# VH-VL binders against p56860: the designs that were tried, part 20

Target 1, 255 residues: p56860
Amino acid sequence: MMTAEVRTPEQGGGPLTTEPRAPRSAPGHADASAPAFGPETDPRDIIRWALAAHPDLLMPSAFNLNGVVLLDLAAQAGYRGEVVFVDTGYHFPETLATRDRLESRYPELTFVTLNAGASPDDGQTPPDLYASDPDACCAARKVDPLQRYLKEQGPSALLNARSRDQASTRADIPFVEEGGARRRVNPLAHWTREQLEAYAAEHDLPVNPLYFDGFLSIGCWPCTRAVKPGEDARAGRWAGKGKTECGLWQGENKL

## First folded at step 4 (VH-VL)

Design c24 (framework fv_barzolvolimab)
Fold by ESMFold2-Fast, scan of step 4:
Structure c24 (fold): chain C 255 residues (1-255), chain A 118 residues (1-118), chain B 107 residues (1-107)
Amino acid sequence: as target 1 above (255 residues)
Amino acid sequence: QVQLVQSGAEVKKPGASVKLSCKASGYTFTYYYINWVRQAPGKGLEWIARINPSGGSTYYNEKFKGRATLTADKSTSTAYMQLSSLRSEDTAVYFCARDRWYYGMDVWGQGTTVTVSS
Amino acid sequence: DIVMTQSPSSLSASVGDRVTITCKASQGISNYVAWYQQKPGKAPKALIYAASSLQSGVPDRFTGSGSGTDFTLTISSLQPEDFADYFCQQYNSYPWTFGGGTKVEIK
């Protein structure tokens, strides 16, 4: 049984709750067509539209640069839904520290951390599934827990922090994706890494410190390396394995 | 070599202002915050303020808010702290130190002695 | 403000001794504690970050531990160059605050 750590606005600096998450209310009745968004559209306008069309929005996040920027913009736009993070047991300590800073900075939001399995302890050799079968490792520790949570909660749409310049596989993502179990909204689809960096610096957002050492896309420590100059931002993910995307955004968009 | 080099000693009268500099080298200046910390003779360390050189955003200890002003010049990789309305209690060694969140303040300047006397 | 209470304020020790310094936060700060060494007339030198992680180039005789409110710096076998002042610092919440310091002096 998966457990969740939840920090709500009412708890502030108090202890976290740890328990299985209750299902959300019955599916929302919002049904709206996406408007035409363009290269000059403020991401906050896209988020405000998404909130009006889908009051039950959830925001999955791994707290990379894009996720941190989206979270700040979403909070400004009135987002008060859940921010969902999967603790795979293999995150860098820097990633968990970034999550802690974000929880403190956005007390008005509910942060949900899904704990999907046993974490490696100091002195133990971590399970080598990440080396022998990175797809199975990703599915068991990230994809499956998130999919189960989303099925239980039943949001009609997700806020995603994907942008077109992150990888060749993301070059053509639209602002609003249809198909599968729910809509996916990409308010940052048109923002560049330079714009994201400038925004984060101007607002003093807690960016994962590994970002500044060339970790432009940060996942679990066994599957992430710093990128070389001229490489795609996601080239450091699953290096040498011929893989650039976790299963979350593949297979008919089933999330 | 990663280094922070601070300006030389200052002697000021009460009521004056002082502006200290901290020149960074050996790393990307905009990838680290710069902190200012002081130490009165024979006393402990006291945190004054922090600046993000990339965006220019600052955070001040309330004790120094309104008297301390942090700035940074990206073109010269130099951070500055101006402290106004000096009092004898401001006599201290002033340090700059870089940080990047999680790793604490890993590199420190050598310090600048500020003496406030009549 | 978060108050960092450091103890002892001073101690005397011999080369080869195990030295323990403690630091207590007035409220929970997770693991956001750093430790610094300072020699007379010099700037502080970073030793430990995130309560237990060694800074680059710091000898492994220095160990940090703790979480929440209670933190410890241990020097397993004191060397001549370790006679110095030591300070803890929290960076969980603004303003950042330091402990009062511990002077480690020769016995």
Scores: ipSAE 0.498, ipTM 0.790, lowest interface PAE 2.7, mean pLDDT 84

Design c25 (framework fv_barzolvolimab)
Fold by ESMFold2-Fast, scan of step 4:
Structure c25 (fold): chain C 255 residues (1-255), chain A 118 residues (1-118), chain B 107 residues (1-107)
Amino acid sequence: as target 1 above (255 residues)
Amino acid sequence: QVQLVQSGAEVKKPGASVKLSCKASGYTFTYYWINWVRQAPGKGLEWIARINPSGGSTYYNEKFKGRATLTADKSTSTAYMQLSSLRSEDTAVYFCARDRWYYGMDVWGQGTTVTVSS
Amino acid sequence: DIVMTQSPSSLSASVGDRVTITCKASQGISNYVAWYQQKPGKAPKALIYAASSLQSGVPDRFTGSGSGTDFTLTISSLQPEDFADYFCQQYNSYPYTFGGGTKVEIK
């Protein structure tokens, strides 16, 4: 006994689970298997494959060095989807300026900024949460807004800027991750920090100026410090907390 | 019932400004961009600009940059376009239309007629 | 700006005819092309997105094809309600641009 409203949510149904519409008229592209990518594979070829397999592909970005390089490569490969940034209320001014420069440089791309709240003092997130509970701060200000957006938009895959040399926890990430709510594609998995730096310099990409002040991994200002010689690149994130990853890659918060 | 409902017809003198509204219903307003497109009498379609209601980000056709201003009010699910320094050539029907990049402009408002005459 | 050249500007056809409208982009736009139908005094109605994907509620006699620079909209068997203006649109690059339109008139 289904009613028209059950069959057609837009007549009074719940969330927009059918919008945006996934392409269904070309069955040969549904669940396309990833080719064998290797150390020599051009990231643009990985991105082109991902676009063909997942036309609804989204690219979350924090506009760190990896994110800036991926954005340029994706634009060259024909990506014209959304670049999704979470404004946590705790970003360095340099990070927001980098976002603005990228929006200006890539007018062919659609930039979406998700606001976690007008300010850190909006009454929802305690003003000292970053000091007392950095995991809760990360979840409330970054992970939860992004997960909500992704759940409601329903992309079949995400384009991520993670690389294997960023941290020991990332050493074995594959080019394509299956499982969970959606596929995750890591076109830069095999690129080194040196390759990313060289690419950004050669193409005069807008890079966060904090990189030149000893920041090898940039996040929210309360949880980021410059690294010392010999420290892991992500050692400046959540200094003293024994943490190297935000909750984006953990359990229920995994993208 | 996904719908965009636009404000009523406007008659303006040259040099005046006009502000048009586009009220969304039946979907989550912040998940779609709103485009503004005009059509002069007997002519084709011309894209003016688009706005993301979520963050307020806007992209303008250079032809209209500085004269067109897009805003959106999330609390009322309403998008606005203000067009200033009106000329007789701005006489047209102005449409709003929602889009989400890959899926095109799938839902359009009924249009608002703007007439610029002395 | 990307120029969308649409042809023909007008055509006359009979019910049951196969109608083909062509749209050519001045540079490569992948598959970021939409097609719209417009009847006199009405807003445009979306028919096709991503060059070949049919919008919800649109009859399957409408088909889109093409990639890169050359795109076509085909109506396999023209119905009385299909007499209208048709527009292509690219959404690969800003500013978004439309073709000049094709008027489909009854013979």
Scores: ipSAE 0.006, ipTM 0.447, lowest interface PAE 14.3, mean pLDDT 78

Design c26 (framework fv_barzolvolimab)
Fold by ESMFold2-Fast, scan of step 4:
Order: C-alpha cells, then structure tokens, then sequence
Structure c26 (fold): chain C 255 residues (1-255), chain A 118 residues (1-118), chain B 107 residues (1-107)
C-alpha cells in the first residue's frame, strides 16, 4: 500500500502523519512575468516573487547541500508550503538522518515523505533492478512517485535547488523555467558551491556528512560515488553509465 | 595518521583564566567540528561546547556560557578553548574531540589536566 | 537537557563472558547514540555511532542496538583488553550529554 508520511506545523513542530494530503484544486497557471533577475539578486527576493506569483509552490528536495541552503532561505522568505522527499528504499542512512535534522530545525514547514518506510523489497519493484536497469529503478522508485504526487497536488510551480555550477547539464539553467505542466524556479541558479558551503557553515545548517567525503551530489547508494578532484559535482551519479540526471525534471515538460 | 594533540598541564589560581589548544593533523581541519569535553577526577564526561572551524560558529552548554570561549585558527589547524573565572570545581582533564555529527566523536586528543587551587 | 542513565554502574566479568550495558534517554533521541571505551589515564575511544554502526578498526564483538529511549552495548566474548569504563552519549540535541559510565572489572 502506497502512503505518504507528513510532518505538519504544531506550535513550532507538527506530528508525523501517514495520511495522504487531500489534493488541492488544480490551479490555473498564473499569468505573471518574472522581473529581471541577475547575478546580484538575493535568492530570497526570487523566492518572494515566486510565492506572490504562485501561492501553491512546492519544494521537492533530496536534502543535498543546495537543498539545505534553499530550505533555509525559503523559510526566511516566508515559504510555508510542502517540502517533498521521495523515500526510494535505497537512501544512505546519512541522507535520512539529514532529513530528520531538517524536520526538527524547520517545524514551521510541512515535510512530506512519499513512500515512507520504503525498503529494497517493496513487493512491486524487483530488488536487483538498480543493478540491471538503473533507469527503470529510478523511474519506479523516485520519478513516478513524485510525478504522481505533483499531478494530484497540481502546483503551478516548483522551487528547485539547482545551481549552474553543479554539472554541465545545468550550466545554463535560468532563474525561471517555462514549459510543461508547471513553472520551475531556481533561486540558487547563480550561486557557486563555495557560496553555498560558506552560507551553510555560517548558519550551522545540517549538511549531509557524506558531502565532506566527496559525495557532492547524493542519491541512492547503489548509484552514487565520491567525485574525483576536478569532476563536476554530479559526476558521481550513475558512474560509468553516461548519465547525470535521473530524469526527474524531464517529465515535467510532457504535461 | 589522524591526530589531535593538546597543550600541556596547567595550574591556576581561583579567578584566573586558562587557554587550552588542540592541534589537528592528518585530515582536512575544516571538514570536522571540534568538541570540548571535561572529566573531573573520578567522575564522568561533561560536554562543554562545539565549534565549526569552517565558519567559526559555536554552540555552548548553558552551564559554561559566558565563561567558555571557543576559537579556531584554520592556518595552523588549531582549536582553542578559553575558560575564565576558574573555580576549584573546574579541576579536570579537558579533552578535545572531532566529530562530523552523525558519526559521533571518532578522534580524541590525549587530554590536558587543569588544576585550580589556592 | 536530555539525561542519559547507564546501568549497571559497574560489573565483574571473566574473559569469554558476554557483557551487556544499557543506556536510557529521558526523551526520544531516535538512533543518535554513540558508545565510548576509556582506559585509566587515557582519552575515550569511539566504538559505536548511530546506535548500531561500528567505528573503523573496532572488533565485531562489540555491537550496539536500540532506538528511541533504550540502548544497549554488547561485548559478545570479553577479551583482556576490554576491561575498561564504557560511556554512552546522545547527540540528538544540544547540549550533548553522556551516561554516568559503566566500569567493567576483572572477576
């Protein structure tokens, strides 16, 4: 049985729930043009604009460095929407611990974990699919659950933690991406890894401890390795497979 | 070889201050927090405070807030703890220990004995 | 502050014995518990983190278990070098707090 685990606000922290949230009415795409954003723009200003244009914003997160920094900035900017995480059954224990720490630090936010309590044997996906067909495993355990949730909730836009220096595939991402079923907003598009590290250290944010062992982009343990000096941050994802994206954001352009 | 090497024993009068050092080697200093923990003779371990050498951010046990001050020098890979307004109850062995939160305190210094007596 | 209560305060054992030490938190701390060994005149040595994960270089006769409020350290077959003091520590929230310690003595 498919379930979601939800942590809601309750005078500074909400109880965990396994009851799926009722879908919102599908909002129409707001006809709001983005102002001119540039290299000097405070990410919080981008987030505030996005909230005004899209009150139904959702924030998917894997709780990597970028996600942790975005979460802190979003909370400061007044974001009170859902932070959505997909439990694939193959996360590092360090990743789940980082999620738990963030839920405790941001009690004002609602955290949704899709397929909470997932295990390698979920009764539906073959246990060894990650080895034989990583693309099918990623689709079944991460992409499909997230796309289903987003279709049911119907947000008009998403807050993403992507930055241009993470990988060659992300080098030209704009602050606001159009097309598909919904708008994507990238408030950290212009921030460097050095700026993200400095911000996290200054504010004592709970960064996934694997980051400091060269896991600059952390996914499921079967498909993630530490990067070598000079490699892109995402070079450790699906090493040897010629792949740097799970396809998570490709499906948003189909609807 | 990963090591934390602490400064030598100190003998102080009540009301004085003491500054202890903890020099790290064999790893990237800014990748780990440094904790300060004390142990009075024949007693258990008591956590004082923690510093992030990368940003300089600190967390103090309320019992020591206002008396303990943590600093770190990235150029020398050395952490410091200053404890002021010393009392006889501060007589203890003081340890530094690194952590990366999830993995606990995996490497400890050898300890510095501080004796406070009139 | 989270109080960590260890039991027993001391125990006597022989080489080859199974030794069990317990630690109880005054509040739920998930699995954020570490265990340390300390010999006279020495600094503590890390044994276990995240309640059940073994530190590098630590013999597999040491096992940790538990979650929430109740935690256990077990030494499956006590060796001569294992006679020492043992401490649990929570790192779920500040301030970090230690248990009172358990002295494992030669019978």
Amino acid sequence: as target 1 above (255 residues)
Amino acid sequence: QVQLVQSGAEVKKPGASVKLSCKASGYTFTYYFINWVRQAPGKGLEWIARINPSGGSTYYNEKFKGRATLTADKSTSTAYMQLSSLRSEDTAVYFCARDRWYYGMDVWGQGTTVTVSS
Amino acid sequence: DIVMTQSPSSLSASVGDRVTITCKASQGISNYVAWYQQKPGKAPKALIYAASSLQSGVPDRFTGSGSGTDFTLTISSLQPEDFADYFCQQYNSYPYTFGGGTKVEIK
Scores: ipSAE 0.474, ipTM 0.785, lowest interface PAE 3.1, mean pLDDT 85

Design c27 (framework fv_barzolvolimab)
Fold by ESMFold2-Fast, scan of step 4:
Structure c27 (fold): chain C 255 residues (1-255), chain A 118 residues (1-118), chain B 107 residues (1-107)
Amino acid sequence: as target 1 above (255 residues)
Amino acid sequence: QVQLVQSGAEVKKPGASVKLSCKASGYTFTWYYINWVRQAPGKGLEWIARINPSGGSTYYNEKFKGRATLTADKSTSTAYMQLSSLRSEDTAVYFCARDRWYYGMDVWGQGTTVTVSS
Amino acid sequence: DIVMTQSPSSLSASVGDRVTITCKASQGISNYVAWYQQKPGKAPKALIYAASSLQSGVPDRFTGSGSGTDFTLTISSLQPEDFADYFCQQYNSYPYTFGGGTKVEIK
């Protein structure tokens, strides 16, 4: 007979914070060419292709609307890999609560929370770095911890939740980005914010509640504000600093 | 500004059904869940169910599953709860309340009294 | 279902008193607790969310605390308008459940 296992916080069900796993071995199908994806392509088909080409696929997420929608679509498409979140020490309580709800909703996935060697938790990165140097803040608190983990794990590709309508800098992102240290897959590149909102509502996904207060792109609390009507979704990031990307998609920091 | 206005008192016989309304104003209706909570005379609060007006998804307390039905009309910003097979134990004040999960139920309707007469 | 045990069921107090109401969950619910005030013939009014965060427009004499299974609502200096029923509620998991209530009445 089939034995049902009930996992509860008291009886076990996986750790709330997952320690990084041992380094990954094989790179998988890193050389597979991307098929022709277009505006009619179901994101789940893109994810299934990515899993077949890259069995070692990882999904970094900040659990913004796009990330939550991608996570659900990925789970439906058969993704059972790691969801990697960087705890910068400066997240809104709402963001951490959203992470907790997602961990509870997707027990079939492994959630990894990174608390980095270069983070404030080490006592080495000053808490006020975000105010004086937002590039250094982003590198120390998010980019560096994630890059270090990715070097250790060695995935041949990443599954990202970027979409073209989030910002002018993202308007032309392809479904599959080649080059650099690893391939990047953007299954939601062609989805609009309206489609993402409709999907999240239909499936009752735990969207960060700050989203509905105009926080369309949510990062660390010192560097994030609500957007104004007519602004790009990422206009609230590093307000007053002339910056909309933290460095994950720029130069040597590109994932 | 932000308000939930509920329909008027109902008197029903055992075995009947009742349909209550909850009209939202002053906020974006689809950005909040609507909960239904009841309170029998002199007793505490009991959670019945909630609906996401945007997608229509519902969650029911097992105690009311099969008897309670939640719907929402986005064009009128109105949520509804139908309760079927009424019993005398269903005599209560029924409240609707909005939430955006993390912030609890921050705005409540005034309540609708339902009396199930013998 | 998560059972919320609230105590005391009633208390008598005078204006200016410090009032403490407790709520215990039958299992861990992190900080997903809200507190509500209800006056006779009226709907509940939200006071606290996330165990300790004050709702907009609520006087700062109301304080929430706790995490895990043990939660407390404190009114630091009771005012005439504070005589009411108070309820805790967990929203960690479905079904949402309420405490049995505490009646705060005039001494």
Scores: ipSAE 0.489, ipTM 0.782, lowest interface PAE 2.8, mean pLDDT 83

Design c28 (framework fv_barzolvolimab)
Fold by ESMFold2-Fast, scan of step 4:
Structure c28 (fold): chain C 255 residues (1-255), chain A 118 residues (1-118), chain B 107 residues (1-107)
Amino acid sequence: as target 1 above (255 residues)
Amino acid sequence: QVQLVQSGAEVKKPGASVKLSCKASGYTFTFYYINWVRQAPGKGLEWIARINPSGGSTYYNEKFKGRATLTADKSTSTAYMQLSSLRSEDTAVYFCARDRWYYGMDVWGQGTTVTVSS
Amino acid sequence: DIVMTQSPSSLSASVGDRVTITCKASQGISNYVAWYQQKPGKAPKALIYAASSLQSGVPDRFTGSGSGTDFTLTISSLQPEDFADYFCQQYNSYPYTFGGGTKVEIK
């Protein structure tokens, strides 16, 4: 079984506990329809609806600006489910430090760190996947661990931090996405980067410090660069690789 | 729904080359590696090589390096293996199988029988 | 190369029996072990990946366990369709290698 490192509300801000996660039973029924959300809708109202419709709601997060803002809004709206982070083995130290600050700030939430495999440097991973095959590295270390966990847990919906202004590919995302393996809820779809920055500053949220050095979308260090003025926020991801998304949000692996 | 369909049986003379195909359907071809594995009559499984169809990157078992060549055609969702300088001990059923590393080889082709005889 | 030593090479069993097959790696391979079933004239069918994870559509009577060097496949209550050859495989490091196989035969 895949292991998960879990920090629960019972532990407060204490150390992570590594444990096998028991598979959840498939959800029985989910027939709730989404209301008509619009440009004036408070993200907290979208989150409250999602919680009522999907008590088993989970929130994957990479702890970028959007993720940090969503986490705060979700906590305010009464979210007490899991915040799921995939430890790829290649995160910046700043990303892991941001996770640690968030765990300390939100003791009421359960943080799950997935680590399905060993680092390529420890001899337990096939040779140099990152260097020779970045797509396989992304699938093996990020997409596959997350999809495995979601298959085992079986949530009927996910709470995502995507917004329309992050990239041209995200310009038309709805607040609620149907299809695929489960419903996806995007409470921040309509928020701009300026609104996200203002919110984070106002509430003194722990934002990854690399954000202020031009890393507007932060992934693994080998595949992330600072964006240039005028570039999309995700232009720094997969630089030189011709890729803007992991397979997580497209193809047969769409969540 | 997800299938790998392999080309038909081949009979070759020693020293010849053979090129086998493996056509994928029912999934996104570039999201999975394709492995080639053989099985000699009455014997076990032997791993030959792996290709990533997305970028064309390959890894070969040293035993087959220089004799096996893997390619993939994204437009037809078809993987190929060419094996050169055939010997009698290359007589085997050759399988293609997709994998996504952590999840093992979850879908296999039906196999192609290659017979090397004079 | 990592050598996978599988035992027994063959066993005889009856429907309803608990069957255990073992696989030993010549060096540590964490949990990167898969198990496959093969029936005469057919391709292998995936049963288990990551030592203990069940493949989609595989009956839950199949259980995998182990880590490091010692791995086990268990069939809790053997069914008529389970008489077949079984192979373990490591995918920790290249080249990928298979065990020698175990034939599960009718008593």
Scores: ipSAE 0.000, ipTM 0.400, lowest interface PAE 16.3, mean pLDDT 78

Design c29 (framework fv_barzolvolimab)
Fold by ESMFold2-Fast, scan of step 4:
Structure c29 (fold): chain C 255 residues (1-255), chain A 118 residues (1-118), chain B 107 residues (1-107)
Amino acid sequence: as target 1 above (255 residues)
Amino acid sequence: QVQLVQSGAEVKKPGASVKLSCKASGYTFRYYYINWVRQAPGKGLEWIARINPSGGSTYYNEKFKGRATLTADKSTSTAYMQLSSLRSEDTAVYFCARDRWYYGMDVWGQGTTVTVSS
Amino acid sequence: DIVMTQSPSSLSASVGDRVTITCKASQDISNYVAWYQQKPGKAPKALIYAASSLQSGVPDRFTGSGSGTDFTLTISSLQPEDFADYFCQQYNSYPYTFGGGTKVEIK
């Protein structure tokens, strides 16, 4: 269990420290009812509510456009919890560079990188597991490491960057999702791609450079391609596989 | 003190492979990436690859992909680079250097000279 | 790849001189620039990170500045031990790339 790297903002001055996190005790958090949020609600108000209701809140992020925008809004709203990234071993270098830029820009946040294990020997061709069984690859390299970390840390809620505009499978996501192991909060559920792009530009946020090369949804390089005009944003994910979601949002694997 | 100590000079024939080591001391090995950088005689610095010792994840300069392989052994605090299919153009001093993103490559090994000749 | 164009390739200076070395990136790299000093037969020594932050133990006569695409290393009062090669490096995007180097020689 030495797969977590934690960079603490309090270290200051010298090289950033990476520290493994001990599992959290069972949440001592009081029960709180979710308020009625609407299409005009500022995402920062949703985040502030989530922080008050769930002081142990964690933010998983793949550092896509939505994730970068959410991170900035969360920092503005007073979020100082962990930003959790799963390094599957197959991310584009541009994705990892974007993470590094975000860590530098938000020293007040704690960034945790979960490693899926050793990287492939050669990244020039897609790995066998990813090609032959994308669901098993996703579970082993992303879902399982994240679920183990979340089970050990025990947050009562997650802050997610999902929006209804991203895919048909996300069209009906609520701002606050109940059930399962913990609450899931989607402060950007009602934001469009246009609003996300405008916000990122106005605030000069570090955006993955691949986005400007036609990659509207960025995942591991073996299963990500640029989308064509008129295609769904997630059409570039799992090209030829008939899949638009990783196991994080499916049945018993739902976070 | 923080230190990276590299293995000794190597002389190889074209087509051979070489494996270089970089032993860390004075800090928590898993907390820092290890980079490999080379310098041909009288030339500048060229970045080869980077490894995260914590999980073993690697990032390669495409020019070296398929020929360079980075590994790290946390139990001995040692990073390794294997370079295969050696050519005369691979004659260089090879450095390892630690980094932690924002802070750049703050500590470097002394270098290992690799000479490739027939 | 991001190209780092460093100038001049060499310069001659006297002890006490103010020396300026520049580095230009082919695209915006924010502040992810480091500067290194290298003496003959030795490994590079880190001087500056994040464009303007001084590495521990480095004399304050070394200063870095710039952001975006244009970066400068300045040595305010050159000392005998400062005659060396200097390199800039971007670490914004992979692959990491270095400038071509600047040799600082005695006049």
Scores: ipSAE 0.006, ipTM 0.416, lowest interface PAE 14.2, mean pLDDT 77

Design c3 (framework fv_barzolvolimab)
Fold by ESMFold2-Fast, scan of step 4:
Structure c3 (fold): chain C 255 residues (1-255), chain A 118 residues (1-118), chain B 107 residues (1-107)
Amino acid sequence: as target 1 above (255 residues)
Amino acid sequence: QVQLVQSGAEVKKPGASVKLSCKASGYTFTYYYINWVRQAPGKGLEWIARINPKGGSTYYNEKFKGRATLTADKSTSTAYMQLSSLRSEDTAVYFCARDRWYYGMDVWGQGTTVTVSS
Amino acid sequence: DIVMTQSPSSLSASVGDRVTITCKASQDISNYVAWYQQKPGKAPKALIYAASSLQSGVPDRFTGSGSGTDFTLTISSLQPEDFADYFCQQYNSYPYTFGGGTKVEIK
């Protein structure tokens, strides 16, 4: 049984309460074809389309710069679904603080924190799994908990905060991705890091403070370093380990 | 070294306006917020407002909204606070302080004394 | 506005003493509390952020603790340079608010 810490609109931004989550019924809504989105399309228009086509839409977030910007745009567009965060047990305190600030700023949204199970520091999980097998670490602490929750909830689509300029592996992502278990919608696919930074500053969004120390893509602290000038934003993830993407975007485990 | 250097002391009459400066050096100016905090003689600290130099977004303590105006000039790494309609109770030392929210206000300017008297 | 009630308003201490200053928030502020030291005629100096994290360059005799509504700053073995005013500050919600201050005076 999956357990989740949930902050609903009725609970405001107060302390988390842990509750079991039951599977949701699919909406049974008539399908809508993806329209032609382009380089000038307002992300809010993409989100509004996604909400109309997929009333059961969910938004996974790690609360990186992209995720924070997407959350604000989604709230403006009328998104009132779940914001799903996986507590891997290895997050920076700054990442958890960013989550807390977002929960407080968007009391109208439901925030769900999924627990990865055993803490890495409780003696039950090998302490160096992230160093010896980063794929196994990612699967056990992030991919598996999220995939189990998505299977239980059964959303027909997800809002993702990916943009094309984050990494070479993301250069060609479409606004709407078909196939697999569900649709993936990338409203920020066409936004640059400069546009995201400008938007966040203009709207006073709580950006993870490590971002300004060169942590342009923030994951678990054992697997994240500051990037060097000229590197892809994700170059700091799993440095020296030959890995550039978490298993969220790979094969049968693809979100 | 990281530092904030503020403009010199001001003496103003009631009803006047004052504009204070806070020049940043030793760090990327647009990566930190600048806060303005005042301290009346022998009293505690009172938060006025905060600016994000990157986008120019501001948040004001409601007590100062409409009288305080924050701006920032990225080309000179300088933040400004203008306070209008000055009253005798505005006599205080005014500090600027940078923050990156989670880490508190880690670096402070030396303060600018503003005296409001006839 | 969140009210920060700081106590005591003043205390007298000797070098080597353990000094404890308390700060109470009018509502839950999680761990978003900073502590500052201020000497006469000078700007405040940051000591602690996030209730318990020590600022760079601050001696380890300074310790912050607490969460929710009750917070404490402790100086484990008071030194001559520690005679100063101390302020807590919440940064959970706007407007940011400070405690009334504690004056640590030589006995």
Scores: ipSAE 0.441, ipTM 0.756, lowest interface PAE 3.4, mean pLDDT 84

